# Ledger of designs, part 36: VH-VL binders against Diadenylate cyclase (dacZ)

Target 1, 269 residues: Diadenylate cyclase (dacZ), of Haloferax volcanii (d4gzm5)
Amino acid sequence: MAALSELLGDLVADVDGLFLFTPSSSHYEQFAETDVPTVVIAPENTVEAETFVELPLQFQNVKDRIRFGVEGAMEQSIVEAGDTIACNVGTFGGDPDSLVRVRVEENMRSGIYDLFANSRADPGVIRDVFEVAIELGKKGQKGEPVGALFIVGDAGKVMNKSRPLSYNPFEKSHVYVGDPIVNVMLKEFSRLDGAFVISDSGKIVSAYRYLEPSAEGVDIPKGLGARHMAGGAITRDTNATAIVLSESDGLVRAFKGGKMILEIDPEAY
Short names: E, the ipSAE of ESMFold2; O, the ipSAE of OpenDDE; V2, 0.75 times the mean of E and O plus 0.25 times the DockQ between their complexes.

## First folded at step 16 (VH-VL; framework fv_satralizumab)

Design T82 (from T53 with heavy chain T58R K65R; at its last look DockQ between E and O 0.79; V2 from the best seeds 0.72)
Fold by ESMFold2, look of step 16:
Structure T82 (fold): chain C 269 residues (1-269), chain A 120 residues (1-120), chain B 107 residues (1-107)
Amino acid sequence: as target 1 above (269 residues)
Amino acid sequence: QVQLQESGPGLVKPSETLSLTCAVSGYSISSGYYWSWVRQPPGEGLEWIGFIYRSGSRRYNPSLRGRVTISRDNSKNTLYLQMNSLRAEDTAVYYCARLWGDFEYYFDYWGEGTLVTVSS
Amino acid sequence: DIQMTQSPSSLSASVGDSVTITCQASQDISNYLNWYQQKPGKAPELLIYYASNLETGVPSRFSGSGSGTDFTFTISSLEAEDAATYYCQQYDNLPLTFGQGTKVEIE
């Protein structure tokens, strides 16, 4: 009787590569001798694959996992724009049970993989701050659109390059983003001006910070306001990531290295 | 008093898997520090292998990515290193270390180290 | 990767001498530099963090200075127990990297 790898091989014979997402050893072994180039995409290379892309986060959403894996493969020059790949992914946990055909396009180089894979901050912290910003963007505060500015990572340098606008309610706290109670407090305190400063490990270091670096020459789209300029400038001068919710258009943007790298519509997320 | 103690095989063969254990006492491994492995080939300098954040997320030196897994068992207060596909160049003293990693990144407590020799 | 280059590779000095070691980064790392001491057969020990801050319990004869790409480490009055290898380590970005070391011997 035909082996699973032989049946799958026939179904995807015309692709440039087969991406296996978090396969068990037994699942991976079914493809070890196949003619199609095989890439393992997982948090760890437990199957000892020759071609491996590290995923720095556990992604529950299958679409996000595929997107991150493909971008990671592009950054490692495993695939290039124009390639067609088959992604074998798990939808319910466990071994991969689904197959998704993906055409690799140059616009998939968003910078998002580098943000999570190569940033000094814990990638889970960056994700947790995005989630807070997206929730604010969807719901506002008491039905009103709000803006917010979160600076994630390199908190010591960020604090040194900023000054207080008001008393810091987090001054002697040891609270972390991701805690539901803390996330509620972040949403309430976002109604006031200034930046939140969040450490590499997710500690809420401060609220109400005025970021001192000049925005002169920061590469941001025209028409964006002061929060975007301040976020861009601080990320030019530190290793931090800025996550900015715009009051005017409701979009969530991320800045790294003085430039915008990501734009999310909370309603589409 | 925080103390770290490495243990594992002293001699392993090429292509095999190295498994090291670091027993931690005097401090909870699940607290706010990062926990790291660092190695030193005989007569050479120090090379950072990777660390595990308080959250459980991991970071690895790109030169070792795909061959290394760092894990911990909070109930046993123990840090682990697995390194696959061993080569002669992996011969080194292996240290576990506590890393202050939030604002600054420095190693404040180290184990005594364990020599691992990779030889046929 | 940020490369760290130490100078000299080794030196020999007498008790009471002032000793200076330099460390150069391949790019601007602001003040994100640490210094460690490693005695033979032992693990490294932190002496200085953030370029110039002494770790608790470290004698005041040790000091560090510099920022950007050029850093110095000084022992103002060498003592016999200071015979060791000294390493700088940057933490501006990952991977964390060390200098190649400077061996200090007592004459």
Scores: ipSAE 0.618, ipTM 0.805, lowest interface PAE 1.4, mean pLDDT 86
Fold by OpenDDE, look of step 16:
Structure T82 (fold): chain C 269 residues (1-269), chain A 120 residues (1-120), chain B 107 residues (1-107)
Amino acid sequence: as target 1 above (269 residues)
Amino acid sequence: QVQLQESGPGLVKPSETLSLTCAVSGYSISSGYYWSWVRQPPGEGLEWIGFIYRSGSRRYNPSLRGRVTISRDNSKNTLYLQMNSLRAEDTAVYYCARLWGDFEYYFDYWGEGTLVTVSS
Amino acid sequence: DIQMTQSPSSLSASVGDSVTITCQASQDISNYLNWYQQKPGKAPELLIYYASNLETGVPSRFSGSGSGTDFTFTISSLEAEDAATYYCQQYDNLPLTFGQGTKVEIE
């Protein structure tokens, strides 16, 4: 009869590395001298690890957290496709309490890590805008589906590459995305045409902006509407991130560098 | 008037960890702006280390990523820099500075700087 | 990273002279450029932001121009107190980067 520990040992057998997600100092010290390279993935390197991957966002979903961390590691050339890693993660808070074996694949390089970690804008702002878009996708407005376009970051250039469609209700306001009251306002104003422009720090710069960059040469999936084209085009010409909620299919998409980086179903989120 | 004042150990041994503090007065660090660290090796140019966003998120120079942690204490109106595994090349004057960080990124207020020498 | 290259590395001029410093970016940074003055033993001070805007309290003899990749900093009439090292700094993309500096000496 095999011991349980021996059976579970298969999870860590022949791994190329150990990823510790947000470990305490005491936890890290226990794994500091293993026979495999140890990588710490956390918001900050508080444990003074030799190899560190920044986790700029908090993920509730453990799978998403792992994928994000792995992609970050790939971006830093810590791991590559074909590698097998053991991920020690916290599922119930505190020190890592779960172990997940992951084979690194090339498709794990989705661009999401870059979207948050290497954006000009505050990653938290991008997150907050996503949350607004997702919530809007779930609930709509007064029960009706709504589309929305948010341009986050590099607001100066974005404003120069756009024109007003109507009076800007935020012109003399200093309000920031993520504030519950402001989020309600964003949802209300989403009923009208135009893009929202949000600064790097999350300040709502403008509503009702028509984006003017040419869509020529922008490669977006077929079937996507004008909002997607505008989002793709503006991100091609600026360092901004575009977040698009589709009225037709209810999906949230993100664009950076003129490319679609992320697609999310609000109902599955 | 906004004032920043760095403080640190002055001398650090190789492989040790550097801890610096920046006391800010005349403005609440929780009220706005980005807060940044910049260093300058003796006789050399300026290198941006990183900053902390209003949200609390951080951005670091990739050249130093993994070795640097910037934090803040709003109650003390103080900024912190931690740098691990110090090397001789880390010898520099370290500045804390206020960064506009919205449409423009310019450093409008600087501390006097604190010299950190890494030596055995 | 965006590389900023200043020219010249150093110069010497007389009081009353016009001084020009250039900064070249490795890529188009629009007008996202600042200029700083650093005197010996002191922290840098902001002089110009957004390529051509004079910071409050800065003398009008200082000016900046340019966009894209090529920028110019000018002191129209050099004063003795202007002896310092000057730096350009871009913020088109992170990381924020500085030029190597231009040391201005007074003859």
Scores: ipSAE 0.780, ipTM 0.894, lowest interface PAE 0.7, mean pLDDT 93
ESMFold2 (binder alone), look of step 16: mean pLDDT 91; pTM 0.934

## First folded at step 17 (VH-VL; framework fv_satralizumab)

Design T83 (from T81 with light chain Y30S; at its last fold request DockQ between E and O 0.58; V2 from the best seeds 0.75)
Fold by OpenDDE, fold request of step 21:
Structure T83 (fold): chain C 269 residues (1-269), chain A 120 residues (1-120), chain B 107 residues (1-107)
Amino acid sequence: as target 1 above (269 residues)
Amino acid sequence: QVQLQESGPGLVKPSETLSLTCAVSGYSISSGYYWSWVRQPPGEGLEWIGFIYRSGSKRYNPSLRGRVTISRDNSKNTLYLQMNSLRAEDTAVYYCARLWGDFEYYFDYWGEGTLVTVSS
Amino acid sequence: DIQMTQSPSSLSASVGDSVTITCQASQDISNYLNWYQQKPGKAPELLIYYASNLETGVPSRFSGSGSGTDFTFTISSLEAEDAATYYCQQYDNLPLTFGQGTKVEIE
């Protein structure tokens, strides 16, 4: 008969570090000094940890939270590919109640951390736009799938690198993404061609924009359409983030720096 | 007219935590703009510390990330800066400033600054 | 981080002179550059935003130009009160960064 401690032993055996996700002060104090380096991953360093990784977003999915934190740690050169980490996370709220063993891989460096943690745009705005895109992907419009292109951040430059395809319904409005009414508008206006331009703070600057940057040299996966090309191109030439909903496959993709950063299936979200 | 006024302890010991307050008048912090902290070591240039978005989200200089916390109290119309584990190199005049964000990012209103000296 | 390099670090000029300060960015920052004036013992004051826009209330003798990586700040006719340190500041990307400053002294 196996002892329960053996189970825990297997999880922590030969780890290179301990990641504490949003620990209380008491919890941190208890595990601040272990056989391996301790890293605190949280929205803020409230426990005054020596090594800290910021979580600029709230993650409901524990796996996503861990991946995000690990990537952040990688970016800070706290860990590298090949390392094994014990992640202590709170799955049901409160102090961490779960332990997850993670082997750090190079492919965990997706760019998502940089997207949310280092962009000039408000991470909440980026999140909100994703939510709109995901919702739009799930429901479509009037029962029909739609495509959409959202350009978030660096709005001034984006506007200068684009032209209007139609009248801008937001020209005289000061509305922000995340507002339920505005979100409905965004979804409705997605039926027409063109990109939405959203400022760093979430202001809807324009709809129906044609992005003018050349798509030459843009690094996008093969088979992706014009919206993806445009999104990739504009992010190459600006510090904006492009969020693309594909009409054909229903997936949401993000581009930054001219590269695809992530892909989300709205149905799985 | 928008006015900002910093206040702090003046002297802090190494490894201790700095707490600064910025009282804002003439404009509601919750009404708009970003609010930022900038510091300047004596005889040196300016270093951006961080700012708080209209939403309440925050951005920090990576050089200070993990040691600083910016917050605000809308009811008091006050901005706060907390900095942990102070070092001698943290000696500086600390400014709070209103930051035009979103499209342009420029500091249009500044406090007078408060000198913080880190010394044993 | 985007590095901002100002030139010169210091200069001395007479009242009535034209003064030019340059700021070079380590990468293309478009027009996302501001200029500040800081007098001794005072907080910085915004003079120019978005490379060439004069802040309200700022005298017209101050001007800014440039885009991309190279920017210029000009005082067309120096006044005694213009003795100060001037800073450029980029906001193309975080972190926001300043030039090292240019000290302008009046002869």
Scores: ipSAE 0.927, ipTM 0.958, lowest interface PAE 0.5, mean pLDDT 95
Fold by ESMFold2, fold request of step 21:
Order: structure tokens, then sequence, then C-alpha cells
Structure T83 (fold): chain C 269 residues (1-269), chain A 120 residues (1-120), chain B 107 residues (1-107)
């Protein structure tokens, strides 16, 4: 008769590495200096792990979180295609409580890591804009659903490839996304037409921008509205990331390089 | 009058860790600029090492990722570079520099540079 | 990584001559290019940003032009104090990269 612990041990048998997602110090210490390479994936390297992948957004979708960690590790040459990884992730809060066995494959490259890392823009700025969009998606503005279009990074090219729809209320301001007061301002302006343009460091460069690039030939899922098409097109023609809140379905979508990379349900947050 | 001054060891052995300090005067390191390290091997061109955003977030040259850490101490107005696993090819003059960001990424103020030799 | 190639590697010219240095990017970098001057034993100094904008205090004999992949730096009337190595640097994306340098000597 095989003991349960023996049968469950096969789940982690012969893995090439162990990924710990957002572990507490005590949890990390239990696995420290094992004979298997250990990688910590977290918003901050608070446990001072020797091998670490920064997680710029704590994705509520476990699969996206694992994909980000794996893609980040591949980019850093910590793992390669063909490796098998045990991923220890949290599903109920607190220390990681779930284990997922993952084979690293080249087709796992969704672009989710590049969405944050392949630009001059601070990944934390991209995260801060996601958080604004998610909060808008959950609450709307004055209880009503709203749409919004945020263009993050490469603001010089974005401004050059756009034109004003109206006077820019941020023209003489020096304010940054992530500041709670500024986030309130962004939400209040979300009912207005056009795009917000946000710099690499998070400065609000403009509101009310009409993005001029045509969406013809951009890889955008059928049925998405004008904001999605404009965001997709500008990311094809610049190094920017577009983060789009849909008024109709309430989802937040992100575009890079003319392609939709990530879809987030604000209600899961 | 913005001034930057590097300090640290001039000679380090292979596999050891380099620690450099950049003292900044005449401007607050926590204000609206980025702060960067750049190196120049003797007789060669310039190589960007990395920078720290105004927020404190960091970006590094991929060729050095995993070996380099940039940090700052706002209360001491000081920028730091730590580079581990040193090799002979890490021999260079190391500069700290202020980097404009967002729209125009150029280095407008540089330290005097400090030569670091990596040799057995 | 975006590679920057400068030409020539070195040149010698007389005071009063016009000199031209070129810089070629491995991909379109629009106008995201800077030029620096580095004198022996000194750190580089910015001369030109955004391909053609002179930094404050830079003499008007220095100029830059170009966009996309091909850029030109010109000293319209060389002075003795211009003996230095000149570098271009792109900032279209990270990592920030420099050309290999052009040494300008006075005959």
Amino acid sequence: as target 1 above (269 residues)
Amino acid sequence: QVQLQESGPGLVKPSETLSLTCAVSGYSISSGYYWSWVRQPPGEGLEWIGFIYRSGSKRYNPSLRGRVTISRDNSKNTLYLQMNSLRAEDTAVYYCARLWGDFEYYFDYWGEGTLVTVSS
Amino acid sequence: DIQMTQSPSSLSASVGDSVTITCQASQDISNYLNWYQQKPGKAPELLIYYASNLETGVPSRFSGSGSGTDFTFTISSLEAEDAATYYCQQYDNLPLTFGQGTKVEIE
C-alpha cells in the first residue's frame, strides 16, 4: 500500500526548480537551501532571496501570476523550455497554499512579462494605472459604468501621434499617477472623451487626446469598441502600453505592440 | 551647483563584490530626476549600467542583470552601486550621473569617475 | 539591444575646418538621439539632445541633424578646444546605448 505522502511526492518529483509566490519569511525559510533551485516571485524581495522575479501587479488570476513568473524567469535565464517547475501559489490569502506542476514551454510566452518590462516606463507606473482602471471598473463614476483609455509610456511619440480634443486640464500641472489625490482626479475625468497620456515616470501629460493611428491591420479581438482599437493602434506605432476599461463589459484590457496581452475582471479584485 | 562624487575601492579581486558610493550635493536625489551608473572600460566606449527612477524603482542593463544593485539613501543624498561576481572585464572607470527621464533620456551631470581594477 | 555605429573612428582637422561625424542606429529611433563630448580624463558632457537641440551654453558651431536611423553631428568651424572624443547615444528603448566614439584631433 502506498502512503499518501509517497503518492503526493510524485507531483514534485524530479522538478528542475521551485517557484514560491509571495511567501512569508517563515514559509520561505522552510524551503531555503533545498537541493532544488528556488525562485521567489513577489512584489518585493522582502525575504532577500538570491533568485527573485519582481511581480509588478499581484494578479488575482493564478494562471496569469504563474505565467508572469515563468516568463520573467525565462527572460532572466533562470529556467528554459523543457524545464519542469513546481509553483507554490496562494489562492485563499496568506502563505502559498496551492501547488501547480508546470512544464516550461516556448508557447507559454503570452507577452505578459513584456507588457510591464519591455519599455522605458516604470513597471510600477503601469501597475498604478491598472489599479486606477480596476477601481473604475468596480465602482464606475457616481455609480454608472464608464470607459477609459490610458496610454502609458513613450509619451513623446504618443503626443506626436495624437491631437487634442479639448483644452488639456493637466497642461500646467506636475502630478503623478499613484498619488491618491491624483488617482481621484483621474477617476473624475474618466467620463471625458479621448485618451490619458502618462509618462514613463507616471506624470499625467495630457487628457483628451485623440489617437491618430489607424487600427487597420491591428490584431484586436472582434467586437471591441473604439477605445480598444485606438489603444491597439497606438501601441503598434509606439513603445507605449495601452490600458483600456470597457464601458460595456467592465473588463480591463491591456495592449502592447498592437496586440491584446491581458484581460482583467475588476470584480475579481 | 550640482556635484557628484564617486568613492570606493580602486582594486578588487575576481569573484568579489564591488561597492561604490556617489555623494550628491547641490540637488536633492529624491526630486524629479533619475540617477544612473555608467562605466567605461579603459580605452573603450561607454556602457549604461542602470538607473533608479524618482520613485525608487530600478532598471538595469540586461547584460548585468543578476549581478548589480543600485540603491539610494535620500537622507544622506547618496547613490550606491553594488556589483557581485566581479571579472577582469569589469575593469572600468565608473561614473554616477543624473539622468533626465520621461521624454529626453540624457545625462546632464556626471561625477569625476573612479577607476576600478579587477585583478588577481 | 539597439546598436549605434559611428563614423569615422577618428579624424584630424585644422582650426577653422568643418567636421562631420555620423551615427547610424540598427533600427528606427525617431529623434531619440543625444551627442556628448568627452575630453581626456573627464566625464562626458552633453552637447545636443533630441537629435538637433543644443544644450544651454553650448557654442553655436555645434549642430546635429537626422532622424530615423541616420544622424549627423557637425562642428562648423573647429576650435582648438574641440579636441575630444564624441559619442552618440540613443534612448528609444532600454538598454541605453552609445556609439563607439569618434576621436577628433587638431592638426
Scores: ipSAE 0.687, ipTM 0.840, lowest interface PAE 1.3, mean pLDDT 88
ESMFold2, look of step 17: ipSAE 0.677; ipTM 0.836
ESMFold2 (binder alone), look of step 17: mean pLDDT 91; pTM 0.933
OpenDDE, look of step 17: ipSAE 0.886; ipTM 0.940
ESMFold2, look of step 18: ipSAE 0.605; ipTM 0.809
ESMFold2 (binder alone), look of step 18: mean pLDDT 91; pTM 0.931
OpenDDE, look of step 18: ipSAE 0.864; ipTM 0.930
ESMFold2, fold request of step 21: ipSAE 0.678, 0.628; ipTM 0.838, 0.815
ESMFold2 (binder alone), fold request of step 21: mean pLDDT 91, 92, 92; pTM 0.933, 0.933, 0.933
OpenDDE, fold request of step 21: ipSAE 0.913, 0.840; ipTM 0.952, 0.944

Design T84 (from T81 with heavy chain K58R; at its last fold request DockQ between E and O 0.55; V2 from the best seeds 0.74)
Fold by ESMFold2, fold request of step 21:
Structure T84 (fold): chain C 269 residues (1-269), chain A 120 residues (1-120), chain B 107 residues (1-107)
Amino acid sequence: as target 1 above (269 residues)
Amino acid sequence: QVQLQESGPGLVKPSETLSLTCAVSGYSISSGYYWSWVRQPPGEGLEWIGFIYRSGSRRYNPSLRGRVTISRDNSKNTLYLQMNSLRAEDTAVYYCARLWGDFEYYFDYWGEGTLVTVSS
Amino acid sequence: DIQMTQSPSSLSASVGDSVTITCQASQDIYNYLNWYQQKPGKAPELLIYYASNLETGVPSRFSGSGSGTDFTFTISSLEAEDAATYYCQQYDNLPLTFGQGTKVEIE
């Protein structure tokens, strides 16, 4: 920490901002006397930073974490294209122990921030669906790899652009995606065909929906299956986020606005 | 019948913190609706400030992010607004309102509004 | 932000006239549009939600139509009590935004 503070001296002197990812109070206080604009990127503003960007998902990939922090700062007008930022990140646990210099460029807008923020849906609900998909990817269904399709937000429009494949087991229930029982319920389902539709507040509105998007020209990677195509297309027609678990490669992919934005490996979590 | 009533100081100075209270009667604030603040500068249009989801999570207008906090106290059936670093342009009538949320986002019940003047 | 533009900004009409107000969104908002009435010194009141659905207790002389980017609000036979400012409001995405208002006066 002392060595990192000394190393940062010359590096921080010529940057337009310093991004601290999930710092402890002690770590944050080491930089309290600097005149470099400082931004804290963390799940909660526990250090009471003047400038703060919330992390809704605990990204294990450092690149995704930095992408989210930079994009969030750009959306809040904290930084702009052309700025040089020092990103202080933790790669081995504990306080931030590494430094990455990033030149902010307009082409860095990957959409990762919009995946959570550009929605009426509670970002915590989107996080909860990711957690369900990750758990399902790790455990499978009855120990076997499984695919699943979750559509989060804008549920009224999503329901209008879909039709039932089977009886909806959630028709009269009040189950929310963050409830502990959700993983148990997924074990009891005989199949995970079609889509789960989840409301802005996290209510599981329906299962077994056949999505009928009207959008064309969905831009998704070649070789992805029907769930990915349907999920991508529906996010073109609605303000929803699609979160897809692939049975073939076990990866969880997220789509917004007809584009694949995020790809994660459940086994890394 | 659902009724909402705002209360708080009518005159505050620049750089101070505004604290407003919205007393809700005829309905539990912890139920399935969202609860929101909306403001209107005298003689001008309406600006959404933010709302609190059923879960207690909050969303704010980006133009006010960092300066506002919306909270609720379920035991008192009360919604709160705190706004720091007040400026002259924050002079407005402040309304609390019930927001359907989740599927359709419309304000079906409003308070009477309270004028807050930021001066000197 | 989704910008909502109302026309006209004000109008004056006689009791019994048909009055039309338009609201244009800066992007496609589907049917995610509401209309409110605000009388001087009072809070706004919901009249229409989801572009065309009348709120309970709202007189049938009020109607709404449109989808996508162009929406219309009509008072089919103006009454003296309809003197007010009318606002449209979109909810396709956050922030929730309102039109600038249309003031309706009785001649």
Scores: ipSAE 0.705, ipTM 0.859, lowest interface PAE 1.2, mean pLDDT 86
Fold by OpenDDE, fold request of step 21:
Structure T84 (fold): chain C 269 residues (1-269), chain A 120 residues (1-120), chain B 107 residues (1-107)
Amino acid sequence: as target 1 above (269 residues)
Amino acid sequence: QVQLQESGPGLVKPSETLSLTCAVSGYSISSGYYWSWVRQPPGEGLEWIGFIYRSGSRRYNPSLRGRVTISRDNSKNTLYLQMNSLRAEDTAVYYCARLWGDFEYYFDYWGEGTLVTVSS
Amino acid sequence: DIQMTQSPSSLSASVGDSVTITCQASQDIYNYLNWYQQKPGKAPELLIYYASNLETGVPSRFSGSGSGTDFTFTISSLEAEDAATYYCQQYDNLPLTFGQGTKVEIE
C-alpha cells in the first residue's frame, strides 16, 4: 500500500526549483527557503520575493498560466531548458491547492510572454483585441466568416507605414477597444478590407488601412494569406503587434517582430 | 494647472523598503495619461523607473523589475512607489511625472522631486 | 535597451550664440524622441516632443530635428536663463531611456 506522501514525493523529486504562483505572504514565508530556489510568479511582488516573475494577465486555464510563468522565468534566465520545476498553483480560487511538475523545454519560448509583458502597448489592450478577434471568429458577421487585421501599438509609425483604403470612421472619434459598443463597431467594420490601427492605450486610430511594408523576407508560415503577410511585415518594421483573424480557417494569429507568436482557435477558446 | 508633489522618508537604510507618495492636483489620475516615476542619482542622469497605464497595468524598467511597485489611489488622486531591498546606489532624487502615453511618451509635468538617501 | 548618446557632454557659449546638441540612438527610433531642460535643483521640463514639436509655452528659440538614429536640438540664440542640462529621451521601446545629458554653461 502506497502512502499519499509518496505521490507528492514523486512530484517534487529532483526538481531544480519551486514556482509559487500568487502566494500569500504566509505561504511564501513558509516556502521561501527550501532545498531548491523559490520563484514567485504573480501580478505583483507583494511578498517581496527575491526572485520574481511578473504575471501581467489573468489566466483562467492553469496550464496556460504555468506555461506563461515558465516562459517568463526562461526569459529572465531563472530557468533553462532541461530544468524541472515544481509549480504550486491555485486551480480553484484562493490559495495554491495544486502541485504540477514541469520539465522546461525550449519550445516553451513561444514569445507570448514578451508579447504581453514587454510590449509598450498595454497588455490589457492586446488582450481586448484578441477577445474581439476571437469573438468575431466564433460568430462571424451575419452568419458568414470574416477576416480581420488589427495592428496594436506603435500607432504613429504604423500610420506612417500605411495608407487609407477608405474614409476613416474613427478619424474624429476618441473611442477605445474593450468598450462593448466599440467592439460591435469593430466587428461591423471588419467586413471591409484594411487593417485597424489601435494605439498603445487602446484608442481606435483608424480602420481600412493598407499596410505598405513589403512582405518579402517576413517569417510567416506557408499558406497564410495577405492579411498574415501584411501583419507580419508591419510588425517587422514596427513595435506593433498584429492580430489576424483568418477568414479561411477561422484561426486567430498574432505577429510580433515579423514572426508569428501564437495561434488560437476561437472555437476552443 | 497640473501639479505633482512627491513625499518620502528622505533617509532609508539598506535592505529596507522605500515608500513614496505623489499627490496630484489639477487633474484626475483616473481621467487619462500615464503616471510615472523617474529617478536621478546625484550628479547623474535620469533613469525611468516605471509607469502605470490608464487601465492600471504597469511597466517597469527591467533594471528594477521585481523590486518596484507602482500603484495609484484614484479616490485620493495619489500615485505611489514602493521599492524594496534598497541599496546605496538607489540614492537619488525621485520624481513623479505625468506621462503622455499612447502615441507619444513624453513627461509634460513633473514634481519637484524628493531626495532619498540610502545609508546606514 | 536603447542607448541614447548625447554630444557634447558639456559646452560653454555666450549669450546670443547658437547652440547645437546631438543625440544618437543605438537603433532606429523613428521620431520617438523628446528633449528636456533641467536647471540646477529643478525637475526636468519638456521642451520638444516627437523630435521636432515645440511644447506649448516653450520659446521658439528652441527647436529639434532628426529621425531614425540621429537627432539635433538647437537653441538659436542663447539666453542667460538657458544655462541648464539638456536630455534627450526615446520612447520607441521600453524601457524609456535618456541620454546622459549635455550641460550648457553661459560664458
Scores: ipSAE 0.902, ipTM 0.950, lowest interface PAE 0.6, mean pLDDT 95
ESMFold2, look of step 17: ipSAE 0.661; ipTM 0.841
ESMFold2 (binder alone), look of step 17: mean pLDDT 91; pTM 0.929
OpenDDE, look of step 17: ipSAE 0.858; ipTM 0.927
ESMFold2, fold request of step 21: ipSAE 0.636, 0.680; ipTM 0.819, 0.848
ESMFold2 (binder alone), fold request of step 21: mean pLDDT 91, 91, 91; pTM 0.936, 0.934, 0.933
OpenDDE, fold request of step 21: ipSAE 0.895, 0.844; ipTM 0.949, 0.942

